# VHH binders against Branched-chain-amino-acid aminotransferase 1, mitochondrial (BCAT1): the designs that were tried, part 21

Target 1, 366 residues: Branched-chain-amino-acid aminotransferase 1, mitochondrial (BCAT1), of Arabidopsis thaliana (Mouse-ear cress) (q93y32)
Amino acid sequence: KIWGFRMHGTKAAASVVEEHVSGAEREDEEYADVDWDNLGFSLVRTDFMFATKSCRDGNFEQGYLSRYGNIELNPAAGILNYGQGLIEGMKAYRGEDGRVLLFRPELNAMRMKIGAERMCMHSPSVHQFIEGVKQTVLANRRWVPPPGKGSLYLRPLLFGSGASLGVAAASEYTFLVFGSPVQNYFKEGTAALNLYVEEVIPRAYLGGTGGVKAISNYGPVLEVMRRAKSRGFSDVLYLDADTGKNIEEVSAANIFLVKGNTIVTPATSGTILGGITRKSIIEIALDLGYKVEERSVPVEELKEAEEVFCTGTAAGVASVGSITFKNTRTEYKVGDGIVTQQLRSILVGIQTGSIQDTKDWVLQIA
Below, E stands for the ipSAE of ESMFold2; O stands for the ipSAE of OpenDDE; V2 stands for 0.75 times the mean of E and O plus 0.25 times the DockQ between their complexes.

## First folded at step 8 (VHH; framework vhh_enristomig)

Design x01 (from w06 with Y106H; at its last look DockQ between E and O 0.92; V2 from the best seeds 0.85)
Fold by OpenDDE, look of step 8:
Structure x01 (fold): chain B 366 residues (1-366), chain A 117 residues (1-117)
Amino acid sequence: as target 1 above (366 residues)
Amino acid sequence: EVQLLESGGGEVQPGGSLRLSCAASGFTFSYYDISWYRQAPGKQREWVSTIYSGGSTNYAESVKGRFTISRDNAKNTLYLQMSSLRAEDTAVYYCAAGYDSWSFDHWGQGTLVTVKP
């Protein structure tokens, strides 16, 4: 009669101390103690960041806010070893009426989803993405600059956080959002960009990840940017890898040419990132009655442009003062009253709520 | 599964009108730029029109003033109202959808439009 000692395994209920960050209405100062007049485009530590991880089935769990800080990452994480990661960029704006506004956050979510598919990653749903961003902004509300002083730049990240050795998709993914207050790139009087056309090194190639906002797209162009900067240029304009005859984009921005009443921009065709700012500018331009052409743009066509500008989340709509190609410098119109300024003003107006949004581009968070 | 299904094609006399429809399913229609393309016999496929996710529209010069693109996001349907049709408008018309207006992930099977006396 062998008395089977039933070892009652006391399941130690790991009390997940849900630190209910009780939304204590801390009378938190409306604004963080920041020199708002001297903001740059650099990392400023805010209060909180948002994170969530994928489950085994590829779905993402309920996210959580934590104090901004270092993350724990396995050294064998897919992002570190194999570059399996995506970034997004977006901004929260404070309107004159005190509203906190996001600009087309659903497009960021979709772009991440598309990128994730390309990179063999699981991605948060559009809803999960937007909620993560909302929570980040709300938790860091005091870091959203006053009207006219800048924006809260938001950096959603999606990366393989699962540990593995060997080239394969990660077993786990992390979605993380953090923010930093940044100055408006184009203060009145900011110098127009001077671009150098890179003839040797392409940014992207057909079948590559040029059309995806992949982390791995940026490392390869750092040396090209450094060289151009050492020569006094602001950034680099890249050519297509296939022929070297057509312009594509700047390191972190799309490019536009103004020729009379026609605005021309390179078609994305899988090698150029489909910028949300780009898309928005196209629509604004069309609504204003400009002809807009999305097509292949020969590098020689740069000589025909009256104005050139770049578009991106960080830069907004940035005027290009000159482009140098094969030791020939072409200068463009800059300043007030130009098409570039008109487009910028409308975009910024919509983003900040000073112009009524008729296209459902703006999401009010608070 | 993503589907785009064109309809409304047929025969019409020069100067006539026709309305094409494209029913979309399997993706968030409202987030996409949607376009019409056409391909005439023996010719390359050409862009006709785009309606962007924000509602702005763009047209090829050959159809400007004659064609009107529209969308109903609630019905996940794209439309092309064609007027003042010409013989040169004879083609198979395709609906295309993409996150970017020139990077289309999804194509329909097309609908034939024939303009003849």
Scores: ipSAE 0.911, ipTM 0.961, lowest interface PAE 0.4, mean pLDDT 91
Fold by ESMFold2, look of step 8:
Structure x01 (fold): chain B 366 residues (1-366), chain A 117 residues (1-117)
Amino acid sequence: as target 1 above (366 residues)
Amino acid sequence: EVQLLESGGGEVQPGGSLRLSCAASGFTFSYYDISWYRQAPGKQREWVSTIYSGGSTNYAESVKGRFTISRDNAKNTLYLQMSSLRAEDTAVYYCAAGYDSWSFDHWGQGTLVTVKP
């Protein structure tokens, strides 16, 4: 009784499945038929996605769950012609006790709203964002990996779907959420990362969009990443465009240095994405008694660090084993019994419910 | 309309104490990192302290041990308890709110603290 997409019939820049499917139909099912031990960070199609569109006044409709499927776009859609789009990244976790948890989802919603302001877009409210994510997770509950086998990665998207000719903000926006079970964002898996300092091509510049999660930020890093990976590096570490003297972040994660009892991370200052894992690690470190410095970090300080790690929703807390700058390779402590592992263990424990959440960071949705 | 309103500034003797407040409205206060900054005459604005949305606190070295930041999310109010004040603490003090501690969209008008030499 559920009908799929019609090939054509709606002139909106994006459309959703004509028939909505309640998430309740999936509540009693066991895990999806997935080889949970061999997950990477590649798209695995799930059952459902959430979609909604902006109304004439800029507010968003209630929205609906639909079967996972292609979307239809007018060739003149703002996203296709002017890059008017934002992404988010977040995870749903299954705890040992069977709970299904989200981690600080209000921060993802706020970050999308901030990005929407920068990109001249309408954004769903915090409540609508979180409800769309909750519905997506519940409808795809069988795709949330078993405890210890990964997480359901969620991709909220906001984009200009209204058709227009000329450089102008779109007349209509689409908010969409889908998920994919994942593990191991980096090819190295649990092995330490090896970074190369990119001196020629910056990731971001003052006045650009590097401080918001704009879709257009990510296409430009692809060739730089490909080149570094072809040389055996995991990713690149970018320097600031203004001076070329200070580290900023890697392609999709923030960076931290450990110097004794001091933990240092580049201040965001408009050119560095305010990562939710970054924000969380800062607070965890402060509560443990570390000195935490958010500031400009000259590239030369890499030689003074004992440990280096990257943070991101996809990557988690990932150890860096080496960084190569010009002709110098610097190696860092990795493995168990180090600050990086302490911070990772606490964060993961909170996210999965094995450590008590004293900060209202975790939202139980099942 | 977002507003941040500082109060509690004034004149004080060296070694004295003051408590600054910042009343916030027009946004969901509990979601934000909130900071105090200060600007002395002829100097650039400098960071003083941050209280993060999860409640953790951080301080500039120049004030650590002497200043205490706190927040009351139910009252949408930020506080700075200043003790052992010194002449170099003389400045206009501002509160600021943002998604993170260095990307502020909202600033207060400031409140003057003068520590007499």
Scores: ipSAE 0.739, ipTM 0.903, lowest interface PAE 1.4, mean pLDDT 88
ESMFold2 (binder alone), look of step 8: mean pLDDT 80; pTM 0.806

Design x02 (from w06 with D105R Y106S; at its last look DockQ between E and O 0.85; V2 from the best seeds 0.00; counts 0 for: grease 24.9 > 24.2)
Fold by ESMFold2, look of step 8:
Structure x02 (fold): chain B 366 residues (1-366), chain A 117 residues (1-117)
Amino acid sequence: as target 1 above (366 residues)
Amino acid sequence: EVQLLESGGGEVQPGGSLRLSCAASGFTFSYYDISWYRQAPGKQREWVSTIYSGGSTNYAESVKGRFTISRDNAKNTLYLQMSSLRAEDTAVYYCAAGYDSWSFRSWGQGTLVTVKP
């Protein structure tokens, strides 16, 4: 916990309303006053956020913690006028043994760097990214849910904060990290998704930004999601824009099909986001002796699958109970004793420290 | 600057063996999935094998049991041990690195493997 500490950072074209707080050490930790048993997946304001900025040369300054609060932006900021922004999503876990853990944070850092290159933005280094995340988690340690009660969801955010007119890259970039405690995205006992195949409006096109986590990808998706949810579906399953014949991904997650001992997922070449849960599940499945295929997946293969599951930071490894394509509803195996459950259990065990991490995936921060 | 340099190609008889190497620099090698691809004259580039950042391996069906992919993160080097070579294995072999096995940012120049008919 940190009280009464203020530091002032250098003001940028976008600024956090400044109450800067240096890091603090405390051995004994009290939990925040939260109903941990009824926690959803929505914003809960935490105590602190991390911020830093770049100069024209692309270097990022020493970052700082400040109390969670609004940011100020010039009306001409690149994010507001040209959509120059990226997000990330990751979780901090409290294990049964008391450790506080991050899962593969270098991959989030790498994904932000790749997206920044696509969007003509400067990005923090992998080290700076991870350090900012660590500081955020430690400063908000009381907001990391107790073991078994969820996780601290972290939102690294990078955007063009420098003022500019005309179509040009911003002169300055701001990197922020904030968190919110969340529980499992889907808590239903038969927690199975009901997907609708969207045939008309693709999520992404070759040459676009669908393969990176650009903020500008999400506004156009809202109408399609709204329509599907109003019809009673959990989410949509998109097809490729080029042919309309191949599965790509759901709105916020990658998709996998189980066909006997073979696990299939669409390849990520250009239009599908490279999910960190996706990458991790592929390796877990290979180590268990499954055949894993990363390829184009014709929509017709949905009828051949025994199980379907989605992967993402919010959903974890989530079973799909049915997919509706045109007027045909196909149902899939769900519940215990299936491949999806096996993979989910191993991943969660690694993330929370209850299963041995043989791959150097877990970073202990407390 | 990311660099990938393949070596170890050559001419072999059917049933022979070769070991390809790919020396990498300019990035944190241990964070990346690294793959071998091959391209025969007049054919499209074909995936051969991937070793993932966590050490898991995957192979195209046509090479499974004959080829072994490995990596030495301390030396920033990827290897492909090829055995029981066949005429259809004749190709230029490339290594590739990416955030995942299907999002390639960099390619090597290639090394030619010729298996005599």
Scores: ipSAE 0.735, ipTM 0.899, lowest interface PAE 1.4, mean pLDDT 87
Fold by OpenDDE, look of step 8:
Structure x02 (fold): chain B 366 residues (1-366), chain A 117 residues (1-117)
Amino acid sequence: as target 1 above (366 residues)
Amino acid sequence: EVQLLESGGGEVQPGGSLRLSCAASGFTFSYYDISWYRQAPGKQREWVSTIYSGGSTNYAESVKGRFTISRDNAKNTLYLQMSSLRAEDTAVYYCAAGYDSWSFRSWGQGTLVTVKP
């Protein structure tokens, strides 16, 4: 009669001390101790970041805030080994009335979903995405720059965090949001962009991920950018990989041409990222009575433009002063009173709440 | 699954009017740009009009001043009011929805518009 000693393994319930970060009303200074007048576009460590992980079924769990810092990542994570990752970019603005505003956050969420599908990833819902962004901004409210001093740049990330060896979709995904205060790209007096047309290296190809905001899109163009910069250019304008005859986009921005009352931009045909700023500018331009064409744009058409500008979350609406193609430099109108400035002013006005939002583009967070 | 269903097509005399509808389901309609396309017999499909998610509208030159695109987000429905119809407007009209032009992944079956005396 062998008395089987049932070792009652006392499962020590690891009490996950949910440190309820009680919103102690810390008399938190209205603003962080930052030189707001000398902000650049660089990483400034804020207080908190947001994160959540997917469940086995592909749904994302309730997220949490943690102090900004390093993340724990398995060395075999899909993002590290196979580049399975997406980024977003958006900004929180402080209005003159003290409101904290997000600009079209639903579009960022949708773009991430589209990217996730393309990259065989699970994605947070639109609601989960926006909630994560909101929590990030609220937790870092003191880092939202004063009116006119900049914005809180937000970086939502979606990446394969599950560990695996072999090319496959990750078993787990992480959605993470962090922010950094940044200066307004266009301070009065900022130099117009000087672009170089790259004739050899394409940014994207048909069937690739050019239309997706994948992390893997940026590494391949770093050398091209470095070369152009070493020659005194601000950035690179890429051509289509198929024919080399049509312009596509700048490294992290879409491009527009102004020809009289017509505004022309390359159609997003899978090789160009559908910028939210791009979309917004198109609508603003249409509302102002401009003709807007989304089509293929031959590189030769650059000579016909009176103005050229780029659009992106980081850059906003940036004037292009010149484009160099095959050793020929074409100069464009820059300064005040031009179409580019008008479009910029309206966009920024809406984003910051100085112009009434009639399109439901602005989400008030606080 | 994204579904688009066009309706309202038919025969009309030159100078007449017709209103097309596109019922959408399976996605958040209000977040998308929605467009009308048309394809005449023996011709390529061409863009007609777009209403953006923010409500702005754009038109092909061939239909500008005659066609009006609109949307009802509460009903998930796109409309195309066509007036002063011409023989050259004869085509199958299609609805498309997407985040951008590349994302137009779903096309309806179309609705036929015939303009004849």
Scores: ipSAE 0.908, ipTM 0.959, lowest interface PAE 0.4, mean pLDDT 91
ESMFold2 (binder alone), look of step 8: mean pLDDT 80; pTM 0.801

Design x03 (from w06 with S103Q D105R Y106H; at its last look DockQ between E and O 0.93; V2 from the best seeds 0.00; counts 0 for: grease 25.1 > 24.2)
Fold by ESMFold2, look of step 8:
Structure x03 (fold): chain B 366 residues (1-366), chain A 117 residues (1-117)
Amino acid sequence: as target 1 above (366 residues)
Amino acid sequence: EVQLLESGGGEVQPGGSLRLSCAASGFTFSYYDISWYRQAPGKQREWVSTIYSGGSTNYAESVKGRFTISRDNAKNTLYLQMSSLRAEDTAVYYCAAGYDSWQFRHWGQGTLVTVKP
């Protein structure tokens, strides 16, 4: 089977994207030829990607691996015309003992299903999602960085690929998984972040899609991020659209405040993405004996915090060194021996297999 | 169809104890954060306690030390053990299941707890 993201169409379209893929064959080198010590978060093309599409009944086909490559779309595809698409983000880790591990992949699958319901899309089952991710990691095993050198970032992607003229749900959906080895999400690397509070343009509003991982959420944040970065900030901290008084999240990460033995994070009440790192840090903190509060957080509480950190799959657990609100800069504890570092080290230890997983969070795939 | 069915409510004297259950069906119970909420007459619904999918627990300050949340994933059942009950604990108690503790929740019909004066 010639596999790409082709609609059922003419042979002429098929010939443009034709690729012969031998069944079980994959690259056999232990490691790809990558400068593992200098990874950032830029795209590095890997060997294979996984793809499938919906059947007439809305169920997805079993799917196939193909060589990493461009996809072909009808100009009237729902994703291109009406933004009907969802992404996910997750990582595969190589442990010191040689295992290749996924972290809570069922939560990524559930989050995609929730987003699909919101966006009127068919979604792969949890099992199909996880199988597609597993196949992608195994086919790209040589691209999973050595222990301590980063992770294979995986991008599950679901979009309306069926052609539709007029505002309507697509007739056909494509599910795709590809990966790229990564290490540092922020240009600051491991240095603490400096955030700017955006008072005018919210990231999300009630009735929108800010609580699900819709593709269309990310284009609108780019101008705000660009302006903040041009002023020397790492990223933007958003306030709620309803009142303008409560912090919500960073552009692609959740936020936490440390106040003595209390750790506070904004509640996810429809405008804040339910981050899997966020969920995991909450449980780790509770198990360590911290008080954890999920609630509205007035922006004034930033002055009361001892530490601030962000969480996301791409960023991990990232320390915040300062936040500027209006013209007031507040600085936070950073470095070794702080709560942020304690939480980060436990999470990374579980993800990489160096700390025993007592919660069924880790899935071994190799 | 997702269903959450609370039981175990009733009348109890101040200082007494009561155990609520919530039977769940129609979803993979172990993947969800499960919570208890309550609503007293004339009040808004308030969060009581959450047990997260990884087993960690959290409680509202008003019930901490008196209530214990637990789950049995093999039986798809959530529990709330209530002790040292007070008149202020009188409410309809609801279980809720969601991807996280605050959004995309399924709700039960509730079970009434009355703490007699």
Scores: ipSAE 0.774, ipTM 0.914, lowest interface PAE 1.2, mean pLDDT 88
Fold by OpenDDE, look of step 8:
Structure x03 (fold): chain B 366 residues (1-366), chain A 117 residues (1-117)
Amino acid sequence: as target 1 above (366 residues)
Amino acid sequence: EVQLLESGGGEVQPGGSLRLSCAASGFTFSYYDISWYRQAPGKQREWVSTIYSGGSTNYAESVKGRFTISRDNAKNTLYLQMSSLRAEDTAVYYCAAGYDSWQFRHWGQGTLVTVKP
């Protein structure tokens, strides 16, 4: 009598606790309990993050909010094994009138899409991207700093989350957005940047991914940055890989030179990231009547500049106080009343709603 | 499919005027920086003008004060009004569109402009 052990497969019903985030109108304090006056540029855990995944057909599903926390990832995910991933950077601002504003979110969406194409990835639509960002900001509204205290930095991510062995595009992609309140990089009294020109290690090469915001672009330059910082520099200015004669960009920023009434910046010829702040500053400068040149910029031309500044989402418009090339340090004008400050003021004014947006650059979220 | 189609090229006398058009399709035109380039016979392609997505304009020194770039987002069309044309303006003119002013993903086939007596 062979006792057939009926393995009662207890179907562990994974109770997906749909925590119905009941929209309890918690009279939530308008602001999170944060020291807004001493806010830095570091990760502060907020309440929620947004995520969505691609379907088999490459389309992204309806996204969802979850509490900020760790994500579950397959060890064979494309991002982990093959670096198939993109990042974005953008900020939400609180205006004096209480509005919550995004700056040119469609350009972030487009840049991600372009990067995704380059990286053989599926990407969310512009609408899906913006919606994900909006939901993230709204869910974390109390973390948007008061006017003049900073911004909510937003980090959209797109990465291969599907498991695969072998160099190939992932079978699944994840779009995720999280935020962190950050201080304005340029408080009155913030020290101008001191840059070191790296002569040996390029940031990018022609045909590479320098022109896209790929995750894999940053790992390779960490040692270069560390070395420069250990020598007292703020960051590194990179040269073109081909000739080593032309300046390209800083680790996470574009660079500009001011020469009288002319503003010069390296052309984005595939090795330089097309910064949204960069292009916005170009337009602002043109509107103010400056001559703007986008071209190859020999490293020697740095000696001819009266001012130098960097542009990026994190840095905004940052003054450069000095650049060291080989054994020569060149100093530049810093402070109030300079072209850099004028451009910064206009950009920040538009971003925060203190200056009227005439270019449809600002999207009101709340 | 993304398409850029230039038109309006032709022969013109020195000092004359011509208006080029570039019809765009297959992408969100209003989000792009769009530019004119030109290539003269035996020369390299050169930048002429850019109109950014925000509406600001930039010009090469060689055409500044003579050429005017404009866009109609409702019609997905780029324009180049050329005036005071010179023999040196003879070239094939190309429309280019990109997310960034120098990262053009899309190019037209070009339209020939010939300035001759």
Scores: ipSAE 0.914, ipTM 0.963, lowest interface PAE 0.4, mean pLDDT 92
ESMFold2 (binder alone), look of step 8: mean pLDDT 81; pTM 0.822

Design x04 (from w06 with S30R Y106H; at its last look DockQ between E and O 0.73; V2 from the best seeds 0.80)
Fold by ESMFold2, look of step 8:
Structure x04 (fold): chain B 366 residues (1-366), chain A 117 residues (1-117)
Amino acid sequence: as target 1 above (366 residues)
Amino acid sequence: EVQLLESGGGEVQPGGSLRLSCAASGFTFRYYDISWYRQAPGKQREWVSTIYSGGSTNYAESVKGRFTISRDNAKNTLYLQMSSLRAEDTAVYYCAAGYDSWSFDHWGQGTLVTVKP
């Protein structure tokens, strides 16, 4: 059997076996020096990142790991001049049984590919995307939090790195993956969110990019969110641009309403991001016997809901405590013993391996 | 390039059964939510049933208990087993695939189901 030594910054394609001196075993139990009990949702620099670039015909090279560090860009790079870029968000979990798990990574890969088509970009294949993510997690295994202490958040990123001054698709694309250990996406932590309905500025419109995870979707969210936060709200709930009558989603999360045995979420009709947590919660709810409706949801239905929750890879399943529309504040059930908590617990159990995965959603990578 | 090809339509008596198939190509079938829709003459297209990429199923109230949606990911094929058919089930049946939005849906050309009065 043939093997080779892994070189600094080399591709992870070789059948390389690391040697142990004097019978010492290779260990992956070492944890980084992190205060795991006080982990938030902010950048923590990890050891390695994965990168590859497009080659002739738009295909991507195999890729390579390097130490985490700055990247260099030509000033005329497409991402810098024309905003040609996409992001993804996903997590690696450490289970109580020692496994390191990814959750539905093929859906992240496909979502990036769909977004790339919309943005006139070349994209890595589903296989290349997943391999890049796997290599990143394995190289950063010590940064995957202990069971129950959070997750390793992974940021696959695709952008036009080739130089051009004309408004045109970039000549070269870079795909990279980096990670950061995280816990809470919202500053409220596990506390319920308080949302404000934005009536003036839509998040997305038909024909735009709101249905794909383009980098350019997120800058405009900042001003609207800042104004809502200055008034004491956690985040903003947007309405559709076409009519201004139907709810769509929160700044970076999908929204669900619970009404008795019925769970309702706005349909993804070209202006709402098809969240992977959203897709997963829909199926979990159906399997539990809830009626699930994906449809247009008039804003007035907020007053009829018993519970409201948001979903996203970063936020998980987050309870909403109140929504303010115009001058009316509506409050919702929160805490234990409610549908939101039931769904959250099942999803987290599947992601971490404590609940049996009957849908082939979990990919074990270690 | 992407193709969804329905088949199995035909004429049946009330109370009869029929099995529709939808053969898919040109995309990674197992990652998509796949649905049946129908359109009766003079009416708007309506949702019938969805089978999600994870295998869960959902049905319109009008067909729940009578229709069964299924998929064979190895054959890239979607099925709709229809039973206890009624005159109001007469329509052209379409399969459709969607990942993130209606803007990215793929539609078949349809197969006619006629339930004789």
Scores: ipSAE 0.735, ipTM 0.898, lowest interface PAE 1.3, mean pLDDT 87
Fold by OpenDDE, look of step 8:
Structure x04 (fold): chain B 366 residues (1-366), chain A 117 residues (1-117)
Amino acid sequence: as target 1 above (366 residues)
Amino acid sequence: EVQLLESGGGEVQPGGSLRLSCAASGFTFRYYDISWYRQAPGKQREWVSTIYSGGSTNYAESVKGRFTISRDNAKNTLYLQMSSLRAEDTAVYYCAAGYDSWSFDHWGQGTLVTVKP
């Protein structure tokens, strides 16, 4: 009668010490110790980042804040091996009244969702996305620049963090948000952009991921950008891959032409990223009484424009001073009193709360 | 499942008025740009109007001043008020929804509008 000693393996419940980051009343230094006049557009380490992971069923768990730092990633993660990742870009602004404001965060959430579907990824809900962004901003409130000094740039990430070998969708996804204070791209007196039209290398192709904010869209154009910069250009304007006759977009911005009372921009036909700034500018322009055309734009039409400007989260509304196509440089109007400035002023006014938001574009965080 | 269902089409005399509706389901309607298109017999489909997610509106020149696009986000419904209708307005009218105003992921089946004496 061999008495089988059932070793009761006491599963030591690893008490995940939820370090309740008790909101210790850190002495409310209203602002971080930063040179706000010289922020530039570079990574500044803030205090916290937000993260959450998907469950097996594709739903995302409750997120958590952690100190800004390195993340642990499996070397076989889908993002590293197969480029299964999306980025977003948005900004938090401090108003003159002390409010902290987000600009159309729901559109960022939706764009990520659409991108995730295209990339065969699970994505957080709109609510989860916005909540993650809110927590990030609140935790880093001291890093939101004073009014007029800049914004807190926010970088939501969605990437395959599950480990796998072989081209397949990841088994796990990570949603992460971090921020960095950045200067306003267009300080009064900043030089207009000088663009080079790239005739050989397209940014995107039909059926590709040009219409989504995929991580993998940027690596392929780095050399093109480097070449243009080495020649003194600010950035590159890309043509459509199919015909090479129509303009599409700049490396990280959409492009607009001003022709009298008409504003023209390339239609988003799957090869161009639908910029939130782009969308907003279109609406602002329409409300002001401009005719707005979203269509194919032949590269030759650039000669007919009085003004050209680019739109993006980072750049805002940026004037283009010149575009070089082949061996011909075309110059455009820049400076004060132009349509570009008017549109910029209204957009920034809404974003910072100086102009009343009548379209539910602004979300107050604090 | 995403659905767009147009209604309100019919026969009307020149100079008359008609109101089209498009009922949407299966997606977050309020975040989408919504548009009307039309296709006349033997012609290509053409853009008529767009109402953006922020509420701004845009119109084709051919319908400007005669047509009014609107939306009710609470009802997930798009509308097109048509006035001063002309024979050339005869077409099947489609509603389309997309995150971007020119990239539509969802289309309705259409509703026929016939303008005849």
Scores: ipSAE 0.900, ipTM 0.956, lowest interface PAE 0.4, mean pLDDT 91
ESMFold2 (binder alone), look of step 8: mean pLDDT 81; pTM 0.815

